# Designs tried in a protein design chat: VHH binders against ENHANCER OF AG-4 protein 2 (HUA2). Part 4

Target 1, 142 residues: ENHANCER OF AG-4 protein 2 (HUA2), of Arabidopsis thaliana (Mouse-ear cress) (q9xer9r771to912)
Amino acid sequence: EAAISRDAFEGMLETLSRTRESIGRATRLAIDCAKYGLASEVVELLIRKLESESHFHRKVDLFFLVDSITQHSHSQKGIAGASYVPTVQAALPRLLGAAAPPGTGASDNRRKCLKVLKLWLERKVFPESLLRRYIDDIRASG

## First folded at step 13 (VHH)

Design n04 (from m04 with S100T)
Fold by OpenDDE, fold request of step 14:
Structure n04 (fold): chain B 142 residues (1-142), chain A 123 residues (1-123)
Amino acid sequence: as target 1 above (142 residues)
Amino acid sequence: EVQLVESGGGLVQPGGSLRLSCAASGFTFSSYDMSWVRQAPGKGLEWIGTIYSGGSTDYNPSLKSLVTISRDNSKNTLYLQMNSLRAEDTATYYCAAGPTDYEEFLESGFDYWGQGTTVTVSS
């Protein structure tokens, strides 16, 4: 059921860590949500979590989850995961703004977001021109 | 000296089963996420699956054959059970050890690789 999958994913976010295992589990749940057409809702939930998160290191963990969901949908894609790439692309300004907010305190977050963007560029996850714009924006904010 | 040594490869008919093993030494096996990766002739590397240090597993959803990954930390051994094998499963199969940290893996990938064992599926 859609509600069960959504709640399971949301619950997983509360215990999310920077381990491949944790992020992988959350990614699987996100893919399950997509089966029920919840890709947009999942991305919106991630944005809200990022925006309300007070700890910078957890913002990074959440953004790594975004990375995992995106790359899974791109390179390991099934029908259920196909919706995330365009959804994440459309939401990328909000995701980056929340994951790496302005200020000197978020310099490490910007660095790690930049790593992900460069990886997406290398792997051609999104259009090159789009990613280069965001890369330049993050560099300019530092 | 770090070593990963795959074994169990060979010739098998379509529809058959095969169990591969990977013997690890020279590092703390239980502290690593272990993966199977394969390379078919003329193709790139394909991720099969991972068993994390915590014991959970992930698999490539694009796989057509049934696969199960397990580990025995007391023996420092990784396993890959493959059932209903097809011709397209013909490849060299590698075990690999990666860090548990997501960021470290993003940056450097797997820390250790085996030499590989060859599986040929043919009638």
Scores: ipSAE 0.889, ipTM 0.950, lowest interface PAE 0.4, mean pLDDT 95
Fold by OpenDDE, fold request of step 14:
Order: sequence, then C-alpha cells, then structure tokens
Structure n04 (fold): chain B 142 residues (1-142), chain A 123 residues (1-123)
Amino acid sequence: as target 1 above (142 residues)
Amino acid sequence: EVQLVESGGGLVQPGGSLRLSCAASGFTFSSYDMSWVRQAPGKGLEWIGTIYSGGSTDYNPSLKSLVTISRDNSKNTLYLQMNSLRAEDTATYYCAAGPTDYEEFLESGFDYWGQGTTVTVSS
C-alpha cells in the first residue's frame, strides 16, 4: 500500500498544474504517503523533481505543492503535521535552491517563492528568524 | 452585480440534518472553485470544504464524515449537506468563490463571499 501511494503521488507530479484542484489532489496523496511514513521520501522526491525540472514555471508549480503540503500539515493534526513540517523545514535550502535557482531567468520564481515565504512568516509556519534569513537570501539573489 | 446568497439555515436538534444552498449570480459560477466556510460564535473562520470547478472535492478532515459538498452548474448553486449535527456545529455558514489558480488564491483568497446563513443546533 505504501508503494501504491508513493507511485500515485509521483504520477500526480507529472500532471501537476497550477490549479488549486491539481495541487489539492497531489496534496491529498502526499498526506496519504505520510500515513505510511513516507514524508521524508516525498520531500526528497519533490526536491529531485525540482532539481531536474527544466521549465521555470513548473518549478513554481512544484513549490506551490510544497506550500500546500506544508500548510495543510501545519494546520492539521496527526502524522502529516508531525512529519512534513519539520521535514520541509530541514529541506528548505534545497527546495528554495531548486525552485528559485540563480540567474536572471529565475527572477519570477524568486518572487513567487518569496510570496510563499512571507505567507509562512505571517502564519508562523516556521521560526521567524529562519524564514527571514531565507527571505533576505532570496532578495539578495534577485 | 456579483451575489452569493446562502439559504437553508435555521434551528435544528442534535442529530438532525440540514442542506444549505448557495445561489450564485453575476459571475461565471462554473469557472470558480466553491467553498463553504463557517464561523462559530466567538471563534474564527473554519474551512469546511471546497468543490473545485472540475468537480472534485476537498474537506476539512475534522468534518469530512459529516458533510458533503456538491454543485449544480446549470443552476449556479452550491450545496452543503450536513448530517448528525452537533451543538458545536452552531455557526454562520458562508459560501465563497475562489479562483482556480493557486497563485491567485494564495495572493487574494476568495473573490466573493455570501452574507451567510445561520445554523443553530440546540435541543
């Protein structure tokens, strides 16, 4: 069952779009994966997808999925809340580095990642000092 | 003029059921993700669920087993079926329309809100 959930999630990433519906579907699958202890693997998969993605707009979509998973987990009780939030926090440098890589071509990605970080700050998803550091880093790279 | 008008609220006994409706006008209903949100007295807004323009649904896990959201695009109407109502379900229930785009929703939230319909669960 764990493998099925994992594969379903990975499959959903291939058809991911910027719609709330699409991101919501992928989020639900991610939450299901967490029930099988796959939260770390899911985040690692997302990082790899981000790192291997050649289209900047798709990187943004993937990062929005990270946002959705994170916020859902932050607001909900249970295994997902306990697993994804710390996992995403630990992986933020890699996630942001992949979602908003250096270069002029990724300026829009930086802006959109910044929006998410500011939202996380407002909603106290992660420690303020940590988020402010990443916000400053992204701004400095822009 | 954009309007969302909720109806179906009222007084109901514990264990009862209600079906709320939200009549939409003034915008392309079928192009929007529709949500139900409630606010209990003295509490903040609580998301109940969303039915996307594509027809799939998401629910608040705490309420999922007790609610069903549906829509009829031909009637521009959103529905919320609630069963096994409890006292803690007492609230004003709002219909809200949001963009289908995640980024737009992230930035501005819901585009349109209803005035709400009040549900009181009491013996």
Scores: ipSAE 0.891, ipTM 0.951, lowest interface PAE 0.4, mean pLDDT 95
Fold by OpenDDE, last read:
Structure n04 (fold): chain B 142 residues (1-142), chain A 123 residues (1-123)
Amino acid sequence: as target 1 above (142 residues)
Amino acid sequence: EVQLVESGGGLVQPGGSLRLSCAASGFTFSSYDMSWVRQAPGKGLEWIGTIYSGGSTDYNPSLKSLVTISRDNSKNTLYLQMNSLRAEDTATYYCAAGPTDYEEFLESGFDYWGQGTTVTVSS
């Protein structure tokens, strides 16, 4: 059943779009995966997808999914909150590096990632000092 | 003028059921993702669920009560069916309309809110 959930999540990534519906459905599947202890695997999968994605706009969509998973987990009590928040925090350098790579071509990606980071800061999703460092790094890359 | 008007709230006993309605006007209802959000006394807002423009639904997995969200675009009406209600479900329930685009929602949240309808679950 865990494998089924994982595969369902991965399948959803193939048709991911920037709609709330699409991201919401993928988020739900991610939350389901957490029930089976797959949070780390899910985040690793997202990183791999980001790293292998050739289209910048799809990288943004994937990072928005990361945002959705993170915020939903942060606002919820239970397994998802306990697993995804620290997992995403630990993986942020890789997530951001893949979602907003250096170069002029990724300027919009940096802007979108910065938007999410600022929102996380406002909503106290992660420690302020940590988020501010990443915000500064993103800005410096531009 | 945009309006969202909730109705159907009231007093209900634990274990009971209640169906809330939200009548929308002044905007293209079918083009919006519609959500139910509630606020219990002294607590923050809690997302209940969303029915997207495409008709699929998403619910807060932390909910203890069985809820079903539906919509009738021909009537510009959103519904929230709640079963097996508990005291913890006591709250003001709001319907809200949000954009279908994630980034837009991320930036500004819901575009429109209702005035709310109060549900009290008590013996």
Scores: ipSAE 0.890, ipTM 0.950, lowest interface PAE 0.4, mean pLDDT 95
Fold by ESMFold2, look of step 13:
Order: sequence, then C-alpha cells, then structure tokens
Structure n04 (fold): chain B 142 residues (1-142), chain A 123 residues (1-123)
Amino acid sequence: as target 1 above (142 residues)
Amino acid sequence: EVQLVESGGGLVQPGGSLRLSCAASGFTFSSYDMSWVRQAPGKGLEWIGTIYSGGSTDYNPSLKSLVTISRDNSKNTLYLQMNSLRAEDTATYYCAAGPTDYEEFLESGFDYWGQGTTVTVSS
C-alpha cells in the first residue's frame, strides 16, 4: 500500500497548482505516506522537484505544498508530526535555496517564502532563532 | 451586501442526525471554497471541513466519519449532514467562504462568515 501512496503523491505533484484544492489533495496524500514511513522520501522528492523546476511560479506552488504539509503535520501531531516536522526542518536549506534563490528573477519567490517563514515563526512550528536566521538570509540574498 | 445564513439547528437526541444549510447571496458562490466551522461552548473554533469550488472535499480527520459536506451551486446553498450526534457535538455551527488561491487564504483567511446556527445534543 506504501508504493501506491508514493506513486499517487508523485503523480499529483506533476499537476500541482496554487489552489487550495490542489494543495489540499497533495497534502492528504503526503500525510498518508507518513503513515507508511515515507516522510523522508516525500521530502526528498519535493527537494528534487524544487531543484529541477525552471519556472519560478511553480517553485512557489511547491513551497506552498511544503507549507501545507508542515502546518497540517504540526497541528495534527502523531506520526505525521513526528516525521515531517523534523524532516522539513533538516531540509530547509535545500528547500529554501531552491524555492527562493538569489537574483532579480526570484524576488517574488523570496517575498512569498518570507510570508511562510513568518507564519511558521508566529505558530512556533520551528525554533525561533532558526527561523529568524533564514528570514535574515533571504532578505540579504538580493 | 454579502450574506451567509445558516439554518437547521436545534435540539437533537444523542445518536440522531441533523442537516444544516447555509444560504449564500451577494457573491459568486460557485467560485468560492466553502467551509463549515463550529465552536463548542467555552472552546475555540474547530474546522469541520471544506468543499472546494471544484467539488472535492476535505474533512477534519477526527470528524470525517460523522459528517458529509455538499453544495448546490444552482441554489447557492452549502449543506452539512451530521450523523451519530453526541453531547460533545453541541456547538454553534458557522459556514464560511474563502478564496480558492492558497496564498490569498494564507494572508486573509475566510472572506465571509455566517452568524451561526446552534445545535444542542441532549437527551
């Protein structure tokens, strides 16, 4: 059942859009994957999709999915919280580096990722000092 | 002049069922994601579920077996079917409309709220 959940999630990523419906569906699949012990595989897939994505708006859509998975896992606790929250925390340098790269072409990406980081700070999703450093890094990467 | 008006609340016995309605006007109903949220006495808001403009649904996992959300875009009406009700389901039930865009929802939350309808589950 693990392989079916992983394949369904990967397929959903190919058509992911910025709507709450699209992101919600992908989030449900990611939460199901965590129940089969696949959270690290899901996060690695998201990193690889972000790193290979050439369209800046698509990078934002993928990072909004990271946000949705992280916040739902944080709020629900359980298996998803125990696996996604630490796994995403460890992957933040790669996730942010891909989603919010330096340069004039990605200024919108950086602004939108900052909005997410500030929300995570408000909701205490990750340690405050860590989030403030990433926020500062993105602001300085111009 | 946006309005969301819930109805169908009242007293119901434990184990019973109830169907709530939310009549919408003043906006393009079919273009919004519609949600049900409840608030038990002395507690915070609890999201029940959302039916998206595209027709799919998401539910609070703790409530998924008890509720069904549907919408009738021709009547601008949102519905909540609740089954196997218990005293803990006593609450004020609100409908809410939110944008379909993920970023917009993150920033502003729900655009429109109803005034609520009260459900009391008591023997």
Scores: ipSAE 0.797, ipTM 0.897, lowest interface PAE 0.5, mean pLDDT 91
Fold by ESMFold2, fold request of step 14:
Structure n04 (fold): chain B 142 residues (1-142), chain A 123 residues (1-123)
Amino acid sequence: as target 1 above (142 residues)
Amino acid sequence: EVQLVESGGGLVQPGGSLRLSCAASGFTFSSYDMSWVRQAPGKGLEWIGTIYSGGSTDYNPSLKSLVTISRDNSKNTLYLQMNSLRAEDTATYYCAAGPTDYEEFLESGFDYWGQGTTVTVSS
């Protein structure tokens, strides 16, 4: 049910690592949440986890999870595609602001988030003009 | 030298089953995420699924009901069980080994590929 899927996803975030297995498992749970109409709740949770996270490397792990959810949803279409793609698009200012902040401590974060944005541009995940604007904004913040 | 060698392909009737094997050598098999990918004639590559070094699996949702991936680290062998085969499943089937790190995989993709084994489903 919805509450079980949401709780499982939240639990997974506590132990998220940069491995394909960890991110893949969390992605699978996020896709399940979309089947219960919870995509907006999942994205809001990710935003809040990113905003409250004190470790820069963990912010990157969380943003890679955003990437995985987004790309899987874009590829699969259906409920997940209809839900996550527009929801993540609307949330990008908050997601990127938290994951790739300005300052000398987050230089690696900005580089890695730029890599993801360029991949999204190449794969046409979001509108070109929007992605180019975010790419330019992150470059200017360094 | 790293090698991945698929076997078990051939001709099968619709509704039939096949088990493919991928024998690995030249690297630490248990340390890699292992995947099956297929390519139908005239089409692009289609990811079937991955069995991670930790033992869990992840599948292409469109194929999930038809396939099971397993690995035997003591034999350095990856398996693909396919059931209820259809003409659409006619393809060359490849095994591939990739890094466990998400960022590394995002950048470079699979490190090693097999030569493929052909499955033909016809009646």
Scores: ipSAE 0.802, ipTM 0.899, lowest interface PAE 0.5, mean pLDDT 91
Fold by ESMFold2, last read:
Structure n04 (fold): chain B 142 residues (1-142), chain A 123 residues (1-123)
Amino acid sequence: as target 1 above (142 residues)
Amino acid sequence: EVQLVESGGGLVQPGGSLRLSCAASGFTFSSYDMSWVRQAPGKGLEWIGTIYSGGSTDYNPSLKSLVTISRDNSKNTLYLQMNSLRAEDTATYYCAAGPTDYEEFLESGFDYWGQGTTVTVSS
């Protein structure tokens, strides 16, 4: 039931890659988890995976999954939209802090996360003033 | 020279079925994610679904009970099976090829588009 959906999603994170297929599969599992009221648990799992990930390349893969979940939830509305959009919004400081940390080793990460934030701004996924503050913070953290 | 050529469109009765094909040439078909997109008269583009290079599929949730996407890499051909058609399914149907990389697709979208085939659902 709920536990099956959560375990399937967690398993997909272990093999996540930067392909549309891999991210799409994990996104579908995340959307299914929202049907069982597990959106907060999914987002917390993503935060913890990002925080514990030692490879900058993998941090980008995980953040692209956050993007995919967010954009699909935003466009489809319903349970997923009501759950993931506000949950991700509240978690953005932790998500971005882990995915796009300061320092020269994560310069590529910051650039790629900025692309995502600018797309969210264009598509009005989150409040404009909120997104502009995060964009400015990441640009300042070089 | 890249080509995507849709075929199989035409007039079909309500409740009927139709199979569209998209013949691909000029690129490595098996290395691309392939999608179907439609545009009803006077409306915007509506994504139908994608079959990834690895063979799994994703569908527009509002359409998934109506359609099945498949591909035959040996024939460089993408297919769209449509069932239980209604008047609102009248549209021009396009196939499109996109990169498998998530970041590349986020940045550039589809690399190649067909010219479309028109499906008209009418009694």
Scores: ipSAE 0.801, ipTM 0.900, lowest interface PAE 0.5, mean pLDDT 91
Fold by OpenDDE, last read:
Order: C-alpha cells, then sequence, then structure tokens
Structure n04 (fold): chain B 142 residues (1-142), chain A 123 residues (1-123)
C-alpha cells in the first residue's frame, strides 16, 4: 500500500497544475504517503522534480504543492501529517534553490517563493528567525 | 449583488445527522470552488472541506464526524451532510466561494462568504 501511494503521488506530479483541485489531490496523496513513513521520500522526489524541471511556471506549481503539503501538515496535528513540517524545514534550502534558481529569468519565481515564505512567517509554520533568513536571501538574490 | 445564504442549522442530539444548504447568487457558481468552514465558540475558523468546480471533493481528515459535500450547479446550491454529530461539532457553519487558481487563493483567500448557520449538538 505504501508503494501504491508513492507511485500515485509521483504520477500526480506529471499532471500537476496550479488549480486548487490539482494541488489538493496531490496534497492528499502526500499526506497518505506520510502515514507510511514516506515523508522524506516525498520531499526528495519533489526536490528532484524541481531540479530537473525546465519550465519556470512548473517550478512554481511544484513549490505551491510544497506549500500546500506544509500548511496542511501544520494545521493537522496528526502524527503522519506532522512529519512534513520538519522534513520540509530541513530541505528548504534545496527547495528554494530549485524553485527559484539564480538569474533574471527566475524573478517571478523568487517573488512567488517569497510570498509563500511570508505566509509561513505570518502563520508561524516555521521558526521566525529561519524564515526571515531565507526571505533576506531571496531578496538579496533578486 | 453576490450572496451566499446558509440554512439548515439548528439543535441536534449527539449521533444525529444534519444537512446544511448554501444558496448562491450574483456570481457564476459553477466556476468556483466551494467550501464549508466552521467556527466553534471561542475558537478559530476550521476548514471542513471543499468541492471543486470539477466536482471532486477534499475533506479535513481531522474531522471526527462523517461529512459529505455536494453541489447542484443547476440550483446554485452547496450542501453539507453531517452524520454522527458530536458536541464538538457545535459551531457556526459558513459556506465560502474561492477561485480555482491556487495562487489567487493564496493572495486573496475566499472571494465570498455566507453569513453562517449555527449548529448546536447537545443532548
Amino acid sequence: as target 1 above (142 residues)
Amino acid sequence: EVQLVESGGGLVQPGGSLRLSCAASGFTFSSYDMSWVRQAPGKGLEWIGTIYSGGSTDYNPSLKSLVTISRDNSKNTLYLQMNSLRAEDTATYYCAAGPTDYEEFLESGFDYWGQGTTVTVSS
């Protein structure tokens, strides 16, 4: 069942769009994966997808999925769902680096990532000092 | 003028069922993701679930009661069926309309809110 959930999640990434419906479906699958202890694997998969993605808009979509997974995990204090918060926190440099790579072409991506980080700050998803550091880094790169 | 009007709230015994309705007008109902949100006394807003414009549904997994969200686009009406109600389900229930785009939702949240209908679960 764990493998099925993992494969389903990976499959969903191929058809991911910026709709709430699409991101919601993928989020549900991610949460299910966490129930089987696959949170780290899911985040690693997302990082790989981000790093290999050539289209900037799809990078944003994938990062919005990260946002959705993170916020759902933050708001839902279940054991399985809660595993994503520390996992995403630890992987945040790689996630941000991949979602908003250096260069003028990624300026919109940086803005979108910054927006998400500010939202996380407002909602106290991660430690304030950590988020402010990443916010400053993104601003400095843009 | 945009309106969302909830109805169906009231007093119900534990273990009972209740069906809420939300009548929408003034906007293209079928183009929106519709959600139910509740607020218990002294608590913050809690998301119950969403039925997307495409018809699929998403629910808060933390809910203890069984809930089903449905919609009738021909009637511009959203429904919330609640079963096995518990005292902790006591709250004001709101319907809300949100954009289908994730980014727009991040920016502005729900576009429209109802006035709410109160559900009290008590023996």
Scores: ipSAE 0.889, ipTM 0.950, lowest interface PAE 0.4, mean pLDDT 95

Design n05 (from m04 with F105W)
Fold by OpenDDE, look of step 14:
Structure n05 (fold): chain B 142 residues (1-142), chain A 123 residues (1-123)
Amino acid sequence: as target 1 above (142 residues)
Amino acid sequence: EVQLVESGGGLVQPGGSLRLSCAASGFTFSSYDMSWVRQAPGKGLEWIGTIYSGGSTDYNPSLKSLVTISRDNSKNTLYLQMNSLRAEDTATYYCAAGPSDYEEWLESGFDYWGQGTTVTVSS
């Protein structure tokens, strides 16, 4: 069952779009994966997808999925919250590095990642000091 | 002028069923993700579920077994079917419209809200 959930999630990433519907579906699959202890693997998969993605707009879509998973987990009490929030926090440098790489071509990506970080800050998803550091780093990269 | 008008609320006994409607006007209904949200007395807003513009649905896990959301785009109407109602389901129920685009959703959340319809579950 774990393998099935994982594969379903990975498959969803191939057809991911920037709609709430698409991101929501992928989020639900991610939550299901967490039930089987696959939260770390899911985040690692997302990082790999981000790092191998050549299209900047797709990187943004993937990062929005990270946001959706994170916020969903943050708002929910249970296994997902206990798994994804700390996992995403630990992986945040890699996630941001991949979603918003340095260079002039990724300026829009930086802007959109910044939006997400600010939202996380507002909603206290992660420690304030941590988020402010990443916000400053992204701004400095522009 | 954009309007969302909920209807169908009222007094119902425990174990009963109720169907709420939300009539939309003033915007392209079919292009929006539609949601139901409720607020019980003295409590915060609680998301019930969403039916996306593409037709799929998403529900609050706590309520999934008791609710069904549907839409009729030809009538610009959103529905909430509730079964096996309990006292704790007493609340004002709101219809809300949000953008289908995730980024817009992050920025603004729901674009439009109804005034709500009150459901009271009591013996």
Scores: ipSAE 0.871, ipTM 0.950, lowest interface PAE 0.4, mean pLDDT 95
Fold by ESMFold2, look of step 14:
Structure n05 (fold): chain B 142 residues (1-142), chain A 123 residues (1-123)
Amino acid sequence: as target 1 above (142 residues)
Amino acid sequence: EVQLVESGGGLVQPGGSLRLSCAASGFTFSSYDMSWVRQAPGKGLEWIGTIYSGGSTDYNPSLKSLVTISRDNSKNTLYLQMNSLRAEDTATYYCAAGPSDYEEWLESGFDYWGQGTTVTVSS
């Protein structure tokens, strides 16, 4: 139920890796959490994990999970689409600020996050003007 | 030379079941995530599901109750079990291999595709 799904998702974040399987498992748990009305809590947890994460490669892994949740929710529609898509949209400044910070140490992070934003643009996941603004902001911060 | 060869297609009655196979060669099968994709006549590609190198599965939610994907790494073979077939399941069925790494997946998508096997569901 709700508590079990949230705890399972949080546990997956601790062992998350950059494989499609690892990210896929965490995505399935996040989609399950939306069924219990927990999408906002999942996104806040992701923001907190990103903001507290000191390792740049881990920040990318977490942002790839955000991508996976967002794209699966967008394609499936339903409860997940109605909750995750707008929730992630509202959280993008914090998510990107943590995952793709300015400075020479995070240039790889910015490049990888830009690839994700461009895919979201191509797939019309979020409004074009919003995505182009974030893309421009990240380019300017490099 | 990498090859993915689907087999097991054919004519099947509505309500029937069918198991498709995909024989893989020329790459390390156990390291790849394997997927089934279909294309009905006059329509675009529809993803059916993926079985990851570690053995877990993800499915198209609209098809999840009708299909089961499995793999046998000792035979380098991917399987698709389809049940309760309907006329709208008539399609060419493709297997495809993609990288396990998420970043590579975002950049390249599927690395290898089969030529397809045709399933026709009719009386």
Scores: ipSAE 0.761, ipTM 0.892, lowest interface PAE 0.6, mean pLDDT 91

